# VH-VL binders against Ubiquitin carboxyl-terminal hydrolase 19 (USP19), part 13

Target 1, 103 residues: Ubiquitin carboxyl-terminal hydrolase 19 (USP19), of Homo sapiens (Human) (o94966r282to384)
Amino acid sequence: LAFVKNDSYEKGPDSVVVHVYVKEICRDTSRVLFREQDFTLIFQTRDGNFLRLHPGCGPHTTFRWQVKLRNLIEPEQCTFCFTASRIDICLRKRQSQRWGGLE
Below, E stands for the ipSAE of ESMFold2; O stands for the ipSAE of OpenDDE; V2 stands for 0.75 times the mean of E and O plus 0.25 times the DockQ between their complexes.

## First folded at step 4 (VH-VL)

Design s31 (framework fv_reozalimab_arm2)
Fold by ESMFold2-Fast, scan of step 4:
Structure s31 (fold): chain C 103 residues (1-103), chain A 122 residues (1-122), chain B 110 residues (1-110)
Amino acid sequence: as target 1 above (103 residues)
Amino acid sequence: QVQLVQSGAEVKKPGSSVKVSCKASGGTFDSYAISWVRQAPGQGLEWMGGIIPIFGTANYAQKFQGRVTITADKSTSTAYMELSSLRSEDTAVYYCARTYEFGDSIYYFDYWGQGTTVTVSS
Amino acid sequence: QSVLTQPPSASGTPGQRVTISCSGSSSNIGSNYVNWYQQLPGTAPKLLIYENNQRPSGVPDRFSGSKSGTSASLAISGLQSEDEADYYCAAWDDSLSGPVFGGGIKLTVL
């Protein structure tokens, strides 16, 4: 299982949206990397509730979450956004088809 | 589509340093690591280290720690490997390779540069 | 000396099936995925098999990989003269915190 709370849905035929529920992301040291069939979220956070779930970790700990995807994506057309309450990841499908699941 | 192009052959004296370049085109330079792997004449493959260009973070094989420096310039999609205090046993072909890694168990080189011959001679 | 063990040479005739072995330990092959590289004379290595048994686009289905315990095998069916090359197995090694290679095997097509 993933160590970070998340959910996803298909937005029309062309996109999959993934929400990652971590607050207070440090923007300068956090990023999402996209490859043809996976993504890697690298982040640091000041979210006390999240850090409490990971004893021994603090604001300078770098967390890595990798997701192997059910189908291919277009890495150059994928985006991410850090909001106050979560991380939004938008995956652009390589082929406009229903996935039925993220992984 | 993905191509890695390396700088030309070098002849160096013992005790000097060499810096080899690797220019990436096609694909997603920022989303993969770039590794350096060498091969002495008639010998096998040996990993030296790799870098994640987006963060400039490099990791080195224990044998090369202190002698090798791997860097990347994202603006030109170019990785570099500098090896110092050259010895005759550093004579080899040096390859750069795009590296796919996932978790703690998957690590492979999906595209390779053509190689750069470095000869260390008196 | 290489960390993973491969025989130094193997040979076959056109049309036959050849199997190339690779032996490791619990810290490398036993715990991690095995990848295979083909090196034609005078050229850079090329990824042949990744994650034990997956083929990159452009690699013929004559090439297949398998893994059992601390050992792995590359099978080449319908051997062709163009398959004459050096073959390397590789895997991540947990104790060394880096990828390790087999010593390579020179495959001759007779």
Scores: ipSAE 0.453, ipTM 0.856, lowest interface PAE 2.3, mean pLDDT 91

Design s32 (framework fv_reozalimab_arm2)
Fold by ESMFold2-Fast, scan of step 4:
Structure s32 (fold): chain C 103 residues (1-103), chain A 122 residues (1-122), chain B 110 residues (1-110)
Amino acid sequence: as target 1 above (103 residues)
Amino acid sequence: QVQLVQSGAEVKKPGSSVKVSCKASGGIFDSYAISWVRQAPGQGLEWMGGIIPIFGEANYAQKFQGRVTITADKSTSTAYMELSSLRSEDTAVYYCARTYEFGESIYYFDYWGQGTTVTVSS
Amino acid sequence: QSVLTQPPSASGTPGQRVTISCSGSSSNIGSNYVNWYQQLPGTAPKLLIYDNNQRPSGVPDRFSGSKSGTSASLAISGLQSEDEADYYCAAWDDSLSGYVFGGGIKLTVL
């Protein structure tokens, strides 16, 4: 997946928060994988508006969105949370520095 | 600690098949692909294929398409490589390796198993 | 035959700088990252350089990589006896949809 609606911000010196705007993510078949300088969001969704933007795809399609990060993270300290209206991804910086951007 | 532990040496007859295992620890199985690379005696390295265990997606080098099957068992964090229709030319050390990939391209192998020697002889 | 070409052997003396070449094409080195692996006798390969010029933790800074066009080079400065090993370049190949290795070079420290 080349595109998914998102935004991000730095939360204090130690974290970067990424919001992904996809509704109705299927919790049991969706997850985020963290590595030292990237993350991959794997998800299935029942979001009709999102699926209309991806012709040929449906609720059983597994989407994969991978982001190469500007700086290193601590994979074991990163978290994610699925809500009804979005996914929140919290990245723990390896070094307490301002990134100025996500990628 | 990141570790890949492979099954022991095998001696097989021509025409048979061999199945080598690779047990992953340290969270490898959930976040990385696992590739198989072989090396015949005195020769270079040859990539056979790989799998992303959490998706069950395997891809194979063109040379091995139809002869190799790579699978993963998430419950035991173990990847397998099965090679069929064995010939003497398949005598080699077979390695599994943690694979860093971005999108659909393979970038590099940063941790390697100890290797499994497979000898094809009568 | 290997898809990426390397000389079969090279030699140097302790303290010398040695450069190992790797030649490819637009479908591999020309469009993708180059990685280097070191294989000591009787052992599994070890990642030495990734993404053209990056070193994993524990690799001495006397090892460096570079890429220009469809070719790549591994430089070893201050050559030491423990550097005697086989060295492989590698990259993804777009036309083969596969990962390819150079034929490997045997580096002897005289």
Scores: ipSAE 0.110, ipTM 0.762, lowest interface PAE 5.1, mean pLDDT 89

## First folded at step 5 (VH-VL)

Design t1 (from q14 with heavy chain E106P; framework fv_ponezumab; at its last look DockQ between E and O 0.04; V2 from the best seeds 0.00; counts 0 for: pae O 3.8 > 2, placed apart)
Fold by OpenDDE, look of step 5:
Structure t1 (fold): chain C 103 residues (1-103), chain A 123 residues (1-123), chain B 112 residues (1-112)
Amino acid sequence: as target 1 above (103 residues)
Amino acid sequence: QVQLVQSGAEVKKPGASVKVSCKASGYTFTDYYIHWVRQAPGQGLEWMGRINPSGGSTKYAPRLQDRVTMTRDTSTSTVYMELSSLRSEDTAVYYCARDEILGATPVYYFDYWGQGTTVTVSS
Amino acid sequence: DVVMTQSPLSLPVTLGQPASISCKSSQSLVYSDGNTYLNWFQQRPGQSPRRLIYKVSNRDSGVPDRFSGSGSGTDFTLKISRVEAEDVGVYYCMQGTHWPYTFGQGTRLEIK
């Protein structure tokens, strides 16, 4: 997956929050994998608007979005949650430095 | 009806800060980005940045990155734009405008605008 | 930054005649989602800008059909089939594909 609509902000000195805007995500088959320098969002969605942008894909298509991070994170302290309209990913910084951006 | 109502005119000295507000109504506040655009007298439009009222994430124009701060108050459906270290060239009308957040693709880039706030920077 | 170049910058038009404004971008405005985020705005004297066209050719609600947008990649055009007195103002193209968003210089439409 080349692109998925997202934004991010730094929450305090030690966290970055990423919002991934995909509706109707299948929570049972979707997850985020965290590594020290990247995270990977793996998801399925029934969002018709999203699927229209990906010909040949459907509700059972597994999408993969990997983001190489500007700075290191603590994978085991990172979290994610699903809402009706987005995925919220909370990245725990390894260092309390200002990132200035996700990538 | 959708409305973006901005705060009144400001007169500031060089080096001071200004904080302009943009109160949104007539729609779900957290469903749309708020962008700020300014226009110097007799000049064109310049994008300053945007804020996501849902969470408060911001994106600033690189040229203003160090001087601009955008915040929001969800309880009052208000977005704020603060510009510090004001210079004479910051004299302009400042506009807020909304843009769709939700969905795979943005659709409503700047579909509604505030009435504008005149900021005058003079010694 | 993506440079948006409009032409002409001044556009005197006779009432009832057509008008055309060109907008060229320094790089392609095709986004990764396949859309082209090129907008046209109208700013009447003393008023806030108003979006006329989004994504190259889509008219906003309430925009007369005499306004039309076209183009692709780096070349875009706003056309007014029959200019009316209320069309006086400055027109801006804007790209929303690349950060930071950028506007054209503006085209001032006046009645001859």
Scores: ipSAE 0.022, ipTM 0.744, lowest interface PAE 3.8, mean pLDDT 92
Fold by ESMFold2, look of step 5:
Structure t1 (fold): chain C 103 residues (1-103), chain A 123 residues (1-123), chain B 112 residues (1-112)
Amino acid sequence: as target 1 above (103 residues)
Amino acid sequence: QVQLVQSGAEVKKPGASVKVSCKASGYTFTDYYIHWVRQAPGQGLEWMGRINPSGGSTKYAPRLQDRVTMTRDTSTSTVYMELSSLRSEDTAVYYCARDEILGATPVYYFDYWGQGTTVTVSS
Amino acid sequence: DVVMTQSPLSLPVTLGQPASISCKSSQSLVYSDGNTYLNWFQQRPGQSPRRLIYKVSNRDSGVPDRFSGSGSGTDFTLKISRVEAEDVGVYYCMQGTHWPYTFGQGTRLEIK
């Protein structure tokens, strides 16, 4: 499995935003799978610094990072977006409430 | 090994209903959408709708919305597509196909397809 | 509904020669995330459809590199650089950008 730097914050009572700091992500082959109480980031990256942390891996290696969530989400309403320096994941909470943490 | 195995061919009269099954194996059933696509004889493909097996949420093509119902049974890893008020133009091969659940992202994988189920509607 | 128009509908090709299939959409297929959800499927005689190309130009696993996809906006092309006997079948484009999802009419590729 991959080690990925991340943080998160609650965007009001309805959403959680997760930032995953992976540079040079391959947008065409990378994606986020959503389930009722977790998500899985599947990605490839050309970032040399990241790849040096994972011996035997290269730009065509598929990495997988799964996060088990504190509360339920609505999988079909979640989104993800790749930027130059990170992946932004927006989780739609099933229940309008503060979580106090991601996991 | 991922498989989608569909029920056998059916012959129906106009006005009847048909229920086609699609049994999934080799993967976690509730992690993927199941779509239904049909193909009339000598014609192209028509998307009918899809179901999320985890909660049973559905979306249907507007042309079929009033006549199609999709359900699932998680204990048997099976999805059902029921088409009611059958007409001769519903004669087709009906396929199920799976796709990843990527949130709001549009469908684009359809990586595994069932073998197809021939439904013939004739008087 | 977005209309997907393929050309030609019938494509006889000599073995070893290139083939080109056009797909045009009635609306832009660029989604709000900047991606273009235009896909190509191959249906060999007597078989279920098979994914060939996704998001315009990405080949699926096990698809020979003689297949390539290109295009943008409303105009898309599937190319086979050198047609082989196993390429016989019907090719469909599909758009996933707009609700409901729609397919082209199909292009039947035959060896002459």
Scores: ipSAE 0.571, ipTM 0.848, lowest interface PAE 1.5, mean pLDDT 90
ESMFold2 (binder alone), look of step 5: mean pLDDT 90; pTM 0.906

Design t2 (from q14 with heavy chain E106P, light chain N58Y T97S W99Y; framework fv_ponezumab; at its last look DockQ between E and O 0.77; V2 from the best seeds 0.00; counts 0 for: pae O 9.1 > 2)
Fold by ESMFold2, look of step 5:
Order: sequence, then C-alpha cells, then structure tokens
Structure t2 (fold): chain C 103 residues (1-103), chain A 123 residues (1-123), chain B 112 residues (1-112)
Amino acid sequence: as target 1 above (103 residues)
Amino acid sequence: QVQLVQSGAEVKKPGASVKVSCKASGYTFTDYYIHWVRQAPGQGLEWMGRINPSGGSTKYAPRLQDRVTMTRDTSTSTVYMELSSLRSEDTAVYYCARDEILGATPVYYFDYWGQGTTVTVSS
Amino acid sequence: DVVMTQSPLSLPVTLGQPASISCKSSQSLVYSDGNTYLNWFQQRPGQSPRRLIYKVSYRDSGVPDRFSGSGSGTDFTLKISRVEAEDVGVYYCMQGSHYPYTFGQGTRLEIK
C-alpha cells in the first residue's frame, strides 16, 4: 500500500474536495474508483523520489490508495482530474450535510 | 481470473418475458458496472443499459426503458436483465460486459464480456 | 441519439495488405473533460466482442501493433497495416461520450 500526501476540504453542503500530491503521475494508466463509502486511487508514477521510497517498485508498478469515507457518496457523480502536480478528487455527498472530516 | 458466465439459451413466445443472468467472478464485484448489449442475427450491437452492482442504480437505453429491468444479487455476484413484452425483433444474443466505475467519467471500454445468451422469440 | 456510420460495411482484403475502416458520428464526440470516447471492438466469428482501441488511438493490452486508430471530432479511422488471417471478423466503432451509447453498423472484414 502506498503513502500519498493529501489534504481535503468541504466545498459547500454537497461536496468534498481531496487533493492528492503525486508528481509525474502517468495520466493514461491512473484513475480513481468510486464506491458508496470509499474511493481508491490507482496510479503509476515516474517520480524517482517516490519510487526510491518503495524498494522493488518502478515506473510500471501499480500503486493503490484506498480511503474509507466518513459518510456516503454518490459514486456516479464523483469526478477526478490531474493537474501538473496533483490529483483533484471531487466527492459528491449522498446527504447534504457537513462531515467535519474526510474519514 | 475474471469471468462473466451467463445463463443458458431461451425460447420464448411473443408477449412473454425473459430473464438472463450474468455471474461475475475473479474481481471485486462492486468496482464495475455490468452493461448489457444485444446482437440480433446477422446484425450489429445495441447497448441496452447498465447497473451499478454496489447500490443497484441503473441506466437504460431510452428505446428499451419501458421493457427492461436490471437487478443484482451481491451475495452471489450475479446481475440479471429482464426484458418484457417480447417481440420477434428481440431475438438476439444478449451479452453482459463490465466497465470500471470511475465516477462521472464515461469509460465504457468493456474489457470482459460474457459468453452470450441466445434468446429466440418465435410465434 | 448519436448515429455512428461505418464504411465500408463489407471489406474483402488480400492477406498482407492494409485495411482501413471509417467511422463517422452525427455529433462531436469530444467530452467535457477534453477526451474523446470513441472505441473500436473486434468480433471474431462465433465469439464475443473484444476491445481493440479506446479513446480513439490507445490500443488495449494484447492488441497487435498493426492495429491503429486515429481521428477527431466526428471522423475516425481504424487501420490494419498488414491484414492477417486471424483478423477476420466484424469491427465496430462505439461512442461513449453521449447517452445513450451507440455502435456503428459493423464492418465485416473477409480474406479474398
């Protein structure tokens, strides 16, 4: 299981935004799976610093990071996108309420 | 090893209903939509709809939405497609296929398909 | 519904020669995320369809490099640089950018 730097915040009553900081992510093979109360970031990276922290891993290694969420989401309404230095994940809450935390 | 195993061939009369099963194995059932695609004899492919097995939510092709119902049983990792008010033009091979649940992203790559189920509607 | 039109519908080819299949959509397939969800499937005789190409030009795992996809907007092409005997079958384009998802009519590739 990979460690990834992240933060999150609530964007209004209906959404949570998660920022995941991974450099040199391989956009064509990386994606986010959504379920009712979790998400899994599946990724590959060419970042030498990241790979040195994981002996036996290389640019073709598939890493997985799963987060169990505090509340339910609508998986089919969640999104993700890649920017230059991070992945932005937008979670659509099932119930319009403040969570007070991601997990 | 990923497998989608479908129920056997069926012969039906016009006006009847048919229910085809698709049993999934070798992967996390709730990570993937199950889609249904049919193929009439000598014809092309027609997308019928899909189900999210985690919550049971569905989307159906508008031309079929009044006649098609998709359900699932998470305890057996099985999805079902039921088509009602059968007509002769519903004679086809019916396939299930899986696709990753990537949120709003329209992936629909169908990386694994069932073997197909022949449904014959004969008067 | 988005109409997907393939041409030709029947494509007899000589072994070792190139083949080209056109697919045209009635609307742009560029999605709001900037991607184009145009896919190609192969169906060999008596078999289930198999994914070949996704997002216009990306080959699926295990697909020979003689298969390539190209195009943009509404006009797309599947090319086989050198047809082999195992390539016999029907080829379908499919769009996933607009609900409901739709396929082309299919192009039957035959060896002559």
Scores: ipSAE 0.442, ipTM 0.828, lowest interface PAE 2.2, mean pLDDT 90
Fold by OpenDDE, look of step 5:
Structure t2 (fold): chain C 103 residues (1-103), chain A 123 residues (1-123), chain B 112 residues (1-112)
Amino acid sequence: as target 1 above (103 residues)
Amino acid sequence: QVQLVQSGAEVKKPGASVKVSCKASGYTFTDYYIHWVRQAPGQGLEWMGRINPSGGSTKYAPRLQDRVTMTRDTSTSTVYMELSSLRSEDTAVYYCARDEILGATPVYYFDYWGQGTTVTVSS
Amino acid sequence: DVVMTQSPLSLPVTLGQPASISCKSSQSLVYSDGNTYLNWFQQRPGQSPRRLIYKVSYRDSGVPDRFSGSGSGTDFTLKISRVEAEDVGVYYCMQGSHYPYTFGQGTRLEIK
């Protein structure tokens, strides 16, 4: 994926929260990989609206969205969770600094 | 294909150190934790710790905290486990195993294992 | 540390018959993300351990469907619907919800 609808904000001095707006995420097959300089969202979704935007894809299609981060994170301290309408990714900053953006 | 290839058998004296290597191939090295698990002869499995190849952060079993050191070389996709102050009780087969990095918690635990490295500690 | 208790420790089984192994944890293995990180491993004689089940009930690729995992909270079970000769070995449960990760004692499955 080149892009997926998302927003982000800095939560305190040490964290960045990323909201990825994809509905009906399959929790069993979806995940986020964290590395020092990037994270990768790997997911499947049954969201018809999302799938409609990706011809040839279906509910069993595995999507990958990799984001190169502006600053370094602590992979092991990053978390993610699923909601009905989005994936919330909490990035732990390696350094307490203002990012000014995700990428 | 995914492979974890460990270094050869070691024979050490009590008090010495041993460094076992685990070379990973067939996958993105930094996408998976490498765990170390040992098994004394005829005994069960004991988790020793893990290292995140991305950044090198480690988590050790408390019992081994002071004696174990895990490191990685990203250029060679190799993880090392060094155990110091060896005792006879450290005689075991030592395994490395990968675990996909997923948030703060690994999810795909130990889906591939090394072949094991026998470490014998004897006077 | 979370104590993982398996039962039985020795499991003689007749070929073709079912087998069941229990694993109990000293505390809940439900992690904050809602998942339960309980795994089952098989170690055949002279081999490295092999993951069979992860997150209680998910089979690893290549694992026959005669293996199944179930349970919740602190009580977990590995079942083999029809034991085959290749199933001989030691089975371990492992929790990955709490550090340090801990294994059960192992259950040795043998053919009668």
Scores: ipSAE 0.009, ipTM 0.658, lowest interface PAE 9.1, mean pLDDT 91
ESMFold2 (binder alone), look of step 5: mean pLDDT 91; pTM 0.922

Design t3 (from q14 with heavy chain T105F E106P, light chain N58R T97S W99Y; framework fv_ponezumab; at its last look DockQ between E and O 0.06; V2 from the best seeds 0.00; counts 0 for: pae O 6.4 > 2, placed apart)
Fold by ESMFold2, look of step 5:
Structure t3 (fold): chain C 103 residues (1-103), chain A 123 residues (1-123), chain B 112 residues (1-112)
Amino acid sequence: as target 1 above (103 residues)
Amino acid sequence: QVQLVQSGAEVKKPGASVKVSCKASGYTFTDYYIHWVRQAPGQGLEWMGRINPSGGSTKYAPRLQDRVTMTRDTSTSTVYMELSSLRSEDTAVYYCARDEILGAFPVYYFDYWGQGTTVTVSS
Amino acid sequence: DVVMTQSPLSLPVTLGQPASISCKSSQSLVYSDGNTYLNWFQQRPGQSPRRLIYKVSRRDSGVPDRFSGSGSGTDFTLKISRVEAEDVGVYYCMQGSHYPYTFGQGTRLEIK
């Protein structure tokens, strides 16, 4: 539902890395849910630039961004990490193969 | 709206097995782990293990891993816990509880619990 | 395994008075993401456990603000600012930061 700047790349045959560009993410309330062939980023942010793009929203608003993936992942082996300017999501592919794209 | 409804009480003899069910409703079943936690009479809580309903993968408490099996049926949104080779010290109330699936790290805070299932092992 | 030690194990309290329950872990509960996965549960007589507090201090939906959680690292506290009759029961801390997940031994809150 939220507009979220992102990119991705394949890290060898086994992983896909997704970068999600949201500044000032609230680590305490933000997380990534993983399923067999999708993930959902749930987040709050204090970034004024992001919030201005979403009228009526503020730092207390919970945003959700779901991505339906091209291929299957291993949900329990995926990770996410917050940095100062983005969220790094590492998807563990179920089958070692090149996807040629995220979705 | 979220509910975890467990099967009824069981009376078993030592050496038998018991299978307890936990039916989930009010949320997306495959988004959450189901954990099992037991409570012997007059004692505290013991974590037994958990299952990922998406794919069916499990992790068990090391002291129980040879006796406990967890399975699920996604068509009925139900998780099952089977404990074999029952002993009198397995007499307890068995609870299911849920947590979000957050990838590789262990993040557990059990936001909803089932009503409990009493299992009595009587010789 | 991470040992969770609660104190006191039995806590008689006069109605309307404050109560405080300590929980200490044998290892730091600060996870690599910077969060601390320390939870508090209430078990009323004859009922299943209910989550009160998660991530040290976050009250669950419907939990009165007379309940508060605090602490860091290995040292945590649940406080009830004024005890009501419905608060009778056993309170457990639980850590979700380390496998296998472990509970404190429980604190039985009673009205004097």
Scores: ipSAE 0.273, ipTM 0.724, lowest interface PAE 3.1, mean pLDDT 88
Fold by OpenDDE, look of step 5:
Structure t3 (fold): chain C 103 residues (1-103), chain A 123 residues (1-123), chain B 112 residues (1-112)
Amino acid sequence: as target 1 above (103 residues)
Amino acid sequence: QVQLVQSGAEVKKPGASVKVSCKASGYTFTDYYIHWVRQAPGQGLEWMGRINPSGGSTKYAPRLQDRVTMTRDTSTSTVYMELSSLRSEDTAVYYCARDEILGAFPVYYFDYWGQGTTVTVSS
Amino acid sequence: DVVMTQSPLSLPVTLGQPASISCKSSQSLVYSDGNTYLNWFQQRPGQSPRRLIYKVSRRDSGVPDRFSGSGSGTDFTLKISRVEAEDVGVYYCMQGSHYPYTFGQGTRLEIK
């Protein structure tokens, strides 16, 4: 997956919050993998609008979105949660520094 | 409303230490850096360092690295700046200031300052 | 350390007239994120400093539009279109792109 609709902001000096806008995420088969300098969102969705944009894909298609981060994170301190309309990813900065963006 | 309230004036002898406090209120304490800036009488501003109240990580000005220690107490939303081995040149008004990170691209604010703490070092 | 050089250091101005303060940095203030973290502070007599401008040209909330910042790289300017009595004080530029953060010497704005 080259791109998925998202936004992000720096929440305080230690965190970056990423909102990934995909509806009807299958929570049982979706997850976020955190590494020191990237995270990978792995997900399935029943969102017809999303799937329509991806021909040949269906509700059982596993999508992968990897983001190489500008700066390092603490993988064990990062979190994610699902909502009805998005995935919220909270990245914990390894160092308190200015990012200026995700990538 | 956001407030940074600093401790009162200090008079110290050379070689002593001083610890100035900066109590924050009216906002989420751990969401903002606290910077310390000092101003000698009739002089300009000098950045001393900053502390991240979340975790307590610090960054000090190299010239003061060996003498300055910044700490925080999250339970009281208070940041402390301790300066040791005081010299007459350390006589100044010491300010704490809040620095915020906002948005996808960081926006940094020194938007609130303490009232200042006068530290006088004299024999 | 990044040296910030302001000019002039003393700025007598007639009420209602414009004022301009220059700030030059010894190296580029363009940060790795593409932003330029150059700030302008105002310190009125007997008061704590107050930030007026951040990232070269962005006014802080509550700052009158008669204040404006401009510049790039190493050369920056603070302008006051119409100086008012309340503008008396010392103005400082500050770079926040490189540690340690550093201030200009300050420019004392006075009314003639």
Scores: ipSAE 0.030, ipTM 0.685, lowest interface PAE 6.4, mean pLDDT 90
ESMFold2 (binder alone), look of step 5: mean pLDDT 91; pTM 0.913

